# VHH binders against DExH-box ATP-dependent RNA helicase DExH16, mitochondrial (SUV3), part 5

Target 1, 187 residues: DExH-box ATP-dependent RNA helicase DExH16, mitochondrial (SUV3), of Arabidopsis thaliana (Mouse-ear cress) (q9smx1r213to399)
Amino acid sequence: LVEDILKVTGDDVEVHTYERLSPLVPLKVPVSSVSSIKTGDCLVTFSRKDIYAYKKTIERAGKHLCSVVYGSLPPETRTAQATRFNDETNDFDVLVASDAIGMGLNLNISRIIFSTLQKYDGSETRDLTVSEIKQIAGRAGRFQSKFPIGEVTCLHKEDLPLLHSSLKSPSPILERAGLFPTFDLLS
Key: E = the ipSAE of ESMFold2; O = the ipSAE of OpenDDE; V2 = 0.75 times the mean of E and O plus 0.25 times the DockQ between their complexes.

## First folded at step 1 (VHH)

Design e3 (framework vhh_8cml_1)
Fold by ESMFold2-Fast, scan of step 1:
Structure e3 (fold): chain B 187 residues (1-187), chain A 123 residues (1-123)
Amino acid sequence: as target 1 above (187 residues)
Amino acid sequence: EVQLVESGGGLVQPGGSLRLSCAASGFTFSSYAMGWFRQAPGQEREFVALISWSGGSTDYSDSAKGRFTISRDNAKNTVYLQMNSLKPEDTGVYFCAARLSFYPTSEQDYDYWGQGTQVTVSS
């Protein structure tokens, strides 16, 4: 359901605030360990080194294989990794990814797990913004998919207050009206 | 169950017209931007046209601009593509697709796709 629509005359900009079609459930408990990772999970972290470290750790347990998505992967590789993760006929049933999942990828994520709510921005380590947290968390669950209810939590319990306060904060979604870019989504 | 069902394809002569329809069900249609894509055999799928969830904004590929018109009827959960001055290079399977309007980025992502309808332009 659409809550608010604001159209700004002059720039052809619309600000939309929507209720999600799929419920997003912030969990009250963290994931107890990497060993509690399950099918449909996406573990979010913010460095390539950490992505591959978590991939190795999860796969070492012998229960899951991980696809990876991060911004500097070639577009063809990101699409192939997403397709592999979505395919239910293989063992690549967990995703380890950066905030690049907030870009235009189709991902059947059941639960988002933030490994951290901080990132290095090139000069210092800082907290994620409310907008960044909402964009990433919003990738959990898809209406009328195999995961119609999305869940979001953290790996560490100390991060839960920031996650929960961020999800409660008001945040409009901005959409360009009158001009959508022509895109070649097929690599 | 989400469904996008295209119709209105067929065989036409060069210079002819076709009107494609896409009937949507199983989601809140008025919250989605709707697009048309096409694919010729052995070619990549290419963008044709896009309409915003409100219908207030449209965008077209260079090949469609001035010849095709995208429109929608939110009361009927239907998106349309009126194609005029058709050329043999317009031949392909035409797909409708839905994009959730939650992300304020210039990159576009389509959440749902129809199975397509064949358009053939030949003499």
Scores: ipSAE 0.000, ipTM 0.082, lowest interface PAE 21.0, mean pLDDT 77

Design e4 (framework vhh_sonelokimab_d1)
Fold by ESMFold2-Fast, scan of step 1:
Structure e4 (fold): chain B 187 residues (1-187), chain A 122 residues (1-122)
Amino acid sequence: as target 1 above (187 residues)
Amino acid sequence: DVQLVESGGGLVQPGGSLRLSCAASGFTFSSYAVGWFRQAPGKEREFIGAISGSGGSTYYAVSEKGRFTISRDNSKNTLYLQMNSLRPEDTAVYYCAAQTPLYWSSKDYEYWGQGTLVTVSS
């Protein structure tokens, strides 16, 4: 990632490409099995049913307990789940979550694992966009945190090409949205 | 009348490959998400995977991804399941099913075929 400024319209709107302060390492191998989940992992999926199914499967192995984060949880519950996941003194050392992890939570994630690169959008199951993949993957690792280097991979090997190509794709970030009411790059 | 007709089942040796087909009629095939399920004797019906109406998105059950590939040909109203590295535990009746929008539970699928038997044994 390189910092670069794209001037879209006047001085009020700038599109920036940001340099990541901590490395993000796309892994060349998938996790392949939920039994290979480790401390600091965040397993990403896109339905509440799948979140709780993965939580149950991971916890059944007896090595980890899972905190959960998804958009329809109350804000206080999301904060409590994040705090529990970050706390090293308890056994809740794995997170199972939706794209809601991109929404302002402080999370000490070591590795993002996509269970799927598809989501249901209210009318059909579709591929995640490059921006969605980058937003989620960007939650792995934090500068000057317990996990300064983030890793990202998939549960299934077939998803790795789309993950890797998405992470290589340029993704401008809208720095000031004074001329646009929403962040929407549809064309 | 809506119909789904599976074909391509049979006896195959462990480590072998098999391709199943599902011919659809009586509805606008490209408007429906379609998937594969299987059921072994005495067991619950198990989801294998599904594909969106356009074919642009696929979803697999965690236990099945890697050996099985789902595809569709909307010009032929046909759904396919390519099965590789078959094991004795893959022995089951395989069903195709159609539902819009895409779902992952057998309870969410509206139309079902009668099934095709796959036996994996030496």
Scores: ipSAE 0.000, ipTM 0.078, lowest interface PAE 21.7, mean pLDDT 75

Design f1 (framework vhh_etentamig_d1)
Fold by ESMFold2-Fast, scan of step 1:
Structure f1 (fold): chain B 187 residues (1-187), chain A 124 residues (1-124)
Amino acid sequence: as target 1 above (187 residues)
Amino acid sequence: EVQLLESGGGLVQPGGSLRLSCAASGFTFSSYAMSWVRQAPGKGPEWVSGISGSGGSTYYADSVKGRFTISRDNSKNTLYLQMNSLRAEDTAVYYCAKEVTYEYTGSTEYFDYRGQGTLVTVSS
């Protein structure tokens, strides 16, 4: 099992304080097809055109209905879509979304699936940064929810190396030796 | 002020057992999920186990499933970890961790630990 990003939170006095996300498991295999989408999945893409195209394709198979979240939706609409996705009494059990899922929504996501690891940033198409990948992947799993352990993978096998290398990359927070206790007895 | 005080660690031989305790104060214990997190020498922290506020749901890392049991006594504000069939790789400082709730988002997926920890050493 792979640990999520761990954040050291300070106090007025030095204490052994760490903030962590629920466990995150990077998968070694891609989803390969939208036909393999499951309840609790969030398919991440970076254009509204692709969001609605994936929604249509997934729903056409007749197994799932999709809620949609992206940044330019009004906040009330984003909250309504998130609430519908979380509600187990309906068939809206898949989410198709942009990086807006990181914007303070409570989402019961089991598995994050990146459709791509590139986005248009207003001037050019570029690879996602390590921080962007970690922020989005960290939305998988929610403690005390139906999915306490999150999974993350890609739709395409070609993207797996970048996903895996990004998740292994050190966070500046994790590299600050002065913020972590040093145990001479354990070394 | 949230306070977490771990105890019960020590030196045990491989295959042995230990029971860890965490005494909690400064918050409504039964309202928060609790976890055990460990940090082995020279490595980052690893989540070990979690339990819901009511105690009705428990969760385990694959490395400890079938060997460790998490429990809580809400009347005593105490969290427990029963560790059986201990292995050398279980050697670590064990920390009691409280769920962090963010009022602005309602998020409950974060854990915070603030104790000194309790050292578990598995060797001869």
Scores: ipSAE 0.000, ipTM 0.135, lowest interface PAE 14.8, mean pLDDT 76

Design f2 (framework vhh_nb_b201)
Fold by ESMFold2-Fast, scan of step 1:
Structure f2 (fold): chain B 187 residues (1-187), chain A 121 residues (1-121)
Amino acid sequence: as target 1 above (187 residues)
Amino acid sequence: QVQLQESGGGLVQAGGSLRLSCAASGFTFSDYAMGWYRQAPGKEREFVATIYSGGSTYYADSVKGRFTISRDNAKNTVYLQMNSLKPEDTAVYYCAAETYTVEYDSTYDYWGQGTQVTVSS
């Protein structure tokens, strides 16, 4: 089970060893289709254009409505989108988001689905780093939430080996539980 | 009816280039992810590249840096630019369409007839 637990350690008393309170389970099967998207899913992609394209495609399927989160959204808008996604009384039960979900938001994500393991970094399209994959995947599941066990997978089966090897790779990630059991990753 | 028609295959010398095209009809092209697969004699069909409806791309490790997938939604066409071709790239290349709608629930549910690429040493 240690492979599903994110641990961090520090040198000084102000930086302590932390463990995530909820297990993270890498799935052995891909989602394969947006029609298999379910309540509590977060579909991760790396351009604003792709975020809105996936939102449109998921909503056209008619089963879910999507909140969106990306880095350049104003803080009030990000909070409103997060609140709407977390609210169990509405149909906005899927999130389409960038790596901006890794820090600063309370999100009740059940399953992270990577649409791709590549992003444009301002110079070239490249594979995500181990740290980027772990930071994003670590947002799945929250202790004492609706989703106490987090799952992570890919949209495409061809991406699963890179996902699984990245999650097993050694990489120091600092993760702290919030006042309500929210996981904030500090890379 | 969904139709995918590949073109641009042929014989090329190692180190050369080819550009494959796939013309699509019978569906809302811009809503689909499009991909390329290949199959060499006696081998299973192998993933090559995909381009999602939003424009992001993913490549098999064997072709990264040499092949580029792109799309033109106005022309309902997906392309595969193949550079620095090697004899091991010899295969029939297939265009595939993935849907992200409730009507179609699989990875690459529509296939073209294929186009032969032969790379001589």
Scores: ipSAE 0.000, ipTM 0.117, lowest interface PAE 16.6, mean pLDDT 76

Design f3 (framework vhh_8cml_1)
Fold by ESMFold2-Fast, scan of step 1:
Structure f3 (fold): chain B 187 residues (1-187), chain A 123 residues (1-123)
Amino acid sequence: as target 1 above (187 residues)
Amino acid sequence: EVQLVESGGGLVQPGGSLRLSCAASGFTFSSYAMGWFRQAPGQEREFVALISGSGGSTDYSDSAKGRFTISRDNAKNTVYLQMNSLKPEDTGVYFCAADVEYTFTSGDEYEYWGQGTQVTVSS
């Protein structure tokens, strides 16, 4: 099945008919430990130090290797890391990343796990905005991919209420013209 | 006791081939990434090749790509480096190294190192 998707390009509005949007399922339970990380997971955090700390902790268990994506990596390096994560012929089956995953990378993510819902914005540590949460969570699942249904949760139980309330807010996220949306807009 | 023992080094002419082996003992071999590093006289140790614990992932230095192949046999606790189209610039002591982390940095932080095996490429 196909659906009409409205896109804005500059001052123009473009209507396209696309295949059905990939559904996004907010989970009711946290991933309480990095030991519960599984193939297709993306663990989201907001400092380079935490990215490499989580990578080391996950890899130390001997079950997964982690690709990394963050904003200050060169574009070609981010693309190489994404390609490695998507490639099913290697052991890099987990991604540890910042909000840079919302920047138009092609990623076969099954489940987004927020390690925290706070970030330093250059002046203070603050809660993520609804838009930031939706942009990141919307990267889970891809229509007609290995993971057609995306899941999203938090590492800590205390963060679930903010995650759930943010995803219910009426601020849809759409991908660029010509790409399938990663967020299912259930009314 | 942890031990890594390299073998298979020797003298070979340019364009020749050698197969290096590294026999590991004293740790859970399949849980460790295995790397090959080399050091030429008067130079710093450099990365050559890397293989994940399962064998599903490999990486190579630019100088090794297309000429060298890393592989492992977890049943035998052994990692291999097949070296083809050898050049005089490949001359050096080749070290086997093990670390739980899959990394191809300088290698200085690898947990376990072998004693090395000499590879000499000359006519």
Scores: ipSAE 0.000, ipTM 0.234, lowest interface PAE 12.3, mean pLDDT 81

Design f4 (framework vhh_sonelokimab_d1)
Fold by ESMFold2-Fast, scan of step 1:
Structure f4 (fold): chain B 187 residues (1-187), chain A 123 residues (1-123)
Amino acid sequence: as target 1 above (187 residues)
Amino acid sequence: DVQLVESGGGLVQPGGSLRLSCAASGFTFSDYAVGWFRQAPGKEREFIGAISGSGGSTYYAVSEKGRFTISRDNSKNTLYLQMNSLRPEDTAVYYCAATEYEVTWSGTDYDYWGQGTLVTVSS
């Protein structure tokens, strides 16, 4: 385990593989409109068509440009989109993405906004599981980054109860530690 | 209506070269990412390569990298696939596909497909 490894190295820093290193704050208010999206936001949705529809709507307002991440993007394109989103010298300061943000990308996300808590699973539309919600929400904020405190909310008020109840679930969250590799958050 | 028509398929000897074309109509070609897929008898459809609307980004399947080159001419509404060092296992129906979004390797992300052109690699 990581704890045993730290003892062997004489490290003064304790790392917990099942504990998030940065606080995650569930917000009590929804975003309500894409016009209220701000720098560092990641809007999460579960279809490629919705990703590009939200990108177009956000960019049309003229305040932000959006990078996109979803599972069927080539790995090189996903990395390029992530790098562009993280770069503070450009106007691509919002991310519109699927649960693929959990797949080992370095992303400086300040706030996760769920556009919906349902997805089509290839057979039917269903609610996201507690595990899926926690894995996605866990990408908000990063220890020792410009966003050390992560926030999570929904686009729509009606989705907040499911978000809040899911985050209160006692299931542990697995997190990657930089110097001591653990399991990544998975979709 | 969006329409894609492939051409340039045929019989070619192993080690030979072939260039496929895909003529697009019914939409603003430069606004669409386009790609090539193939399907051999009894096998699943396989991604070959894709190119963004502007032509600024290309992506290739790892197995075909270096032998095949994708390009487009937006002034002619045409997509190309240059195929070099062909082998019998390249025998397949080759399909052109278009999507209004970003380049992708997943066939399910492409809404518009051509009818296909047969490439046979044999002596």
Scores: ipSAE 0.012, ipTM 0.310, lowest interface PAE 8.6, mean pLDDT 80

## First folded at step 2 (VHH)

Design g1 (from b10 with L105F; framework vhh_sonelokimab_d1; at its last look DockQ between E and O 0.11; V2 from the best seeds 0.00; counts 0 for: pae E 3.8 > 2, placed apart)
Fold by ESMFold2, look of step 2:
Structure g1 (fold): chain B 187 residues (1-187), chain A 122 residues (1-122)
Amino acid sequence: as target 1 above (187 residues)
Amino acid sequence: DVQLVESGGGLVQPGGSLRLSCAASGFTFSEYAVGWFRQAPGKEREFIGAISWSGGDTYYAVSEKGRFTISRDNSKNTLYLQMNSLRPEDTAVYYCAAGEYSDTFDFEYDYWGQGTLVTVSS
């Protein structure tokens, strides 16, 4: 996908561009391998084993270091991990995290990548609900950050249809973004 | 099959230094975060610190204000603890531990050594 961002100001009376919540762009192309991870990515997975397995795999590829966030980390540790991820002066520019991302944390995530659309819920492995998918995906992008437009995709192309259909379902009142007017030029 | 064997313990005078080693076998050492613990008589086990699987990150308990240094040599499958400015309060059995899906900030071990005694007195 080729995207151009149009920079506008909401202060101009002659500009009728509606100021929008931080928009979320569902990508049509998967991140087909962990080696395609880039700065600002958050790889979402749902077990401690998988979090550390992905962190080790990404770091061994030699291009990124990973911070980690999940719900059972001590609060001070979660804060330190988030600070390290947000700090552009170091190499810890990728996040591997559970669905507990952003629980009281400021995380400057550019792209959410679902490693799977299933999670263990304490009793069994189950599909994520539409609400869970929307809530996790909505963590991408922040108005006052380096990444004002958030992207979301999956590691596996087989998961893309469920991701896209889930993001199109009727939204709860708290959904982060709707439509964003954009100049698109197809290559 | 998995072994963690500490060595280098012994008697040392206050103010002295000691280097502990932990030799690992039976697993791929370079894929594990590794750390040091100690236990003084009558006390609970105390975390000293840990080092990431690559050696790129280390963490130390606050009470070890720069006196202890953790390092590893993945080519020799060995974890080290350099202890300086030793005090009688450092007398304890020292243990190494390894965790496959762990890091310095969240160290959980799978394997545990037998321990080596360090005695600081004179």
Scores: ipSAE 0.269, ipTM 0.643, lowest interface PAE 3.8, mean pLDDT 80
Fold by OpenDDE, look of step 2:
Structure g1 (fold): chain B 187 residues (1-187), chain A 122 residues (1-122)
Amino acid sequence: as target 1 above (187 residues)
Amino acid sequence: DVQLVESGGGLVQPGGSLRLSCAASGFTFSEYAVGWFRQAPGKEREFIGAISWSGGDTYYAVSEKGRFTISRDNSKNTLYLQMNSLRPEDTAVYYCAAGEYSDTFDFEYDYWGQGTLVTVSS
């Protein structure tokens, strides 16, 4: 569909297809406390406010420091945050991020933790799509890395059914395409 | 009006020690993480270390671990930097900063002091 649209406009398009080379394990239990946060965790949320709220909560526990990644950060800052998160020589071993983690950043994530499976899309609060969930979850684990097996779970057990069903489901066929500003861009 | 005022800087010989203080006012000090940065002439400002609001968690730049110690006294609204085994390359203006989070990035800090000069020279 995207290719078709771009053909009409005469634009050149490059399509990149990525295949996951490492296993992803959906967990059957949530991360129910800050004390259960561990090195390599990436807590995913969909507002700047929540990102920093979780950062504060996690850091106040005194076991981890958090890097943050969201779309409205300058690209160089996002890169710096990612680099810091990946750096094993520091204590910033947890990441709190939006779906910006899917924007081409190199991140050594062990476990993805969804704070929620709903997001405000600019008009309404909706469930994440199967594609969105898979894209974000797929950031956990990396082939031939220190985290060869990725894990994915939620903060809330009530979100686990949607997570599991989404990960087992095929990606939906794209019937419509549009450009929408993300929360990070608007805020 | 928020204010951070560094003190304790001065001239010290190599191998010497110095203790910097940062007095905070105009905000609830105990609710903020605070840290130390420094900037040498012609160089970028660099992170030294930070301490959580409660004082229970500290983080240091890798290069400074073991020589520098950060502490705070919330009852006095004061941040401290104990510097030992000082070297000429430690010569810089030292800044204290306050922010909501402990972090190595200066943009995470909301308030800054005017700085205090530390000169390490024989």
Scores: ipSAE 0.034, ipTM 0.471, lowest interface PAE 3.7, mean pLDDT 87
ESMFold2 (binder alone), look of step 2: mean pLDDT 78; pTM 0.797

Design g2 (from b10 with G56Y; framework vhh_sonelokimab_d1; at its last look DockQ between E and O 0.34; V2 from the best seeds 0.00; counts 0 for: pae E 5.3 > 2)
Fold by ESMFold2, look of step 2:
Structure g2 (fold): chain B 187 residues (1-187), chain A 122 residues (1-122)
Amino acid sequence: as target 1 above (187 residues)
Amino acid sequence: DVQLVESGGGLVQPGGSLRLSCAASGFTFSEYAVGWFRQAPGKEREFIGAISWSGYDTYYAVSEKGRFTISRDNSKNTLYLQMNSLRPEDTAVYYCAAGEYSDTLDFEYDYWGQGTLVTVSS
């Protein structure tokens, strides 16, 4: 109850800015099968070939169509893909994306699914860093969207311990750099 | 045994239309994204557009301006390019290509046709 909470606090002088939490829930169960893909999912992978391979696999199952986002897409194409994913009136309700799921794009992601926690960095295949995992996982959930609570999991159960360890915090909410200034939360 | 064979090229007056076809054989056409490219003399190959395996997604070059339409018929193993409002600058050899895992920007198609010449001239 927003009205009841505001009456209890009582003083606008005590709060100069409003802070809102966007909860992030690490799931205990992997998404082992395309039958477990749901509307609002974003499957993260780390090569363009894998993006299109997963898109084809998901679409062949016949329940979802996928938009794609990756770093080498032209900006207008990237924006069009994001708009299509966000548009609840069409069937493109799943996203398959690289870790470069665009900073500054408005993506209404319900659940982040890591296909792997390793990536090729131009010289070697390596584990994702804790910072990379947090940044990608933090794309789930949006404070003024259909999905205010974000979920995150992996395709493979062997990746869950690293995911959970990387996300450990006194709060489930991850800080989001560059997404919104505090004063924008009041608009 | 893999073949992509373009047809429908020829001489067309400015402002005219052509429909190009690309007949595929020797692979499972319905599993592949397919696209059109062109190459004018002395220029690098230029992407025109692509269509996903299911036909639900199409991608066009930004500068294309809506004159070209890509379609596919998986029952006939055929890719099409409808070209309208043709200009002399459209004169080129037109190629079809197919890729199982392809991005319209990185040109990593697995199979290529030999091309069909389109000439736009008075």
Scores: ipSAE 0.179, ipTM 0.578, lowest interface PAE 5.3, mean pLDDT 78
Fold by OpenDDE, look of step 2:
Structure g2 (fold): chain B 187 residues (1-187), chain A 122 residues (1-122)
Amino acid sequence: as target 1 above (187 residues)
Amino acid sequence: DVQLVESGGGLVQPGGSLRLSCAASGFTFSEYAVGWFRQAPGKEREFIGAISWSGYDTYYAVSEKGRFTISRDNSKNTLYLQMNSLRPEDTAVYYCAAGEYSDTLDFEYDYWGQGTLVTVSS
């Protein structure tokens, strides 16, 4: 349905369907500090400013190095960043990324951490939709990977209710497929 | 006052190498991403590459087959551009810039140098 709608609009949209073959576990507690960051974590945020701010903060703690992924990166750069993140031989074991993590990248993410469940959509700051949350959260854990069980949580306690309710919700019937600005448009 | 001062430009023969430096002052250099741009006569300014504040991440707009390497020394507030295997088409004014980000082709940097001319000619 989404593909059909997008075809009508003439937009080249690549729809990635991810089959969930491994369990996803919503955590009941947030990641409250940089010290709680662990290997395989992907911190999700929706601005370049925040991406680099978090990268800086995490790296300053001296325990992790961060790769970054967002839509406005050249494709080869995104691939390189993903490769680096997945590389167990280096210290880049944390990813700070936008929703671009769903853009055809193979990422070995253990845990998704939402820095926020709100984003600017080009007109106003709004809550992420259930679909957006599920799509991003679904990037945690991969079948037959280093992280067979995915985890998902938030940085802030106040976001946990929305996270949990969203993940418990049935996949919404896309009654309206709205094209929301991607990170590229907002950067 | 914020200043970025490029140096190291000059005349070089094709196939030669050149190392540009950019000395920063007037701001906390180590907290900024910095990058290199160039503008050839009659052409648009183009992104060469950038490096994150920590130096861990480098980004290049053009692969240049690995001819160009960006590095920084935060202790010296200096950005470097190592250029190897230079070609006549590399002739341009080279600019260093500083900003919050380092990763995108269309990033708008906050601070700019005056540029240094690199001429590649036999």
Scores: ipSAE 0.038, ipTM 0.466, lowest interface PAE 3.1, mean pLDDT 87
ESMFold2 (binder alone), look of step 2: mean pLDDT 78; pTM 0.791

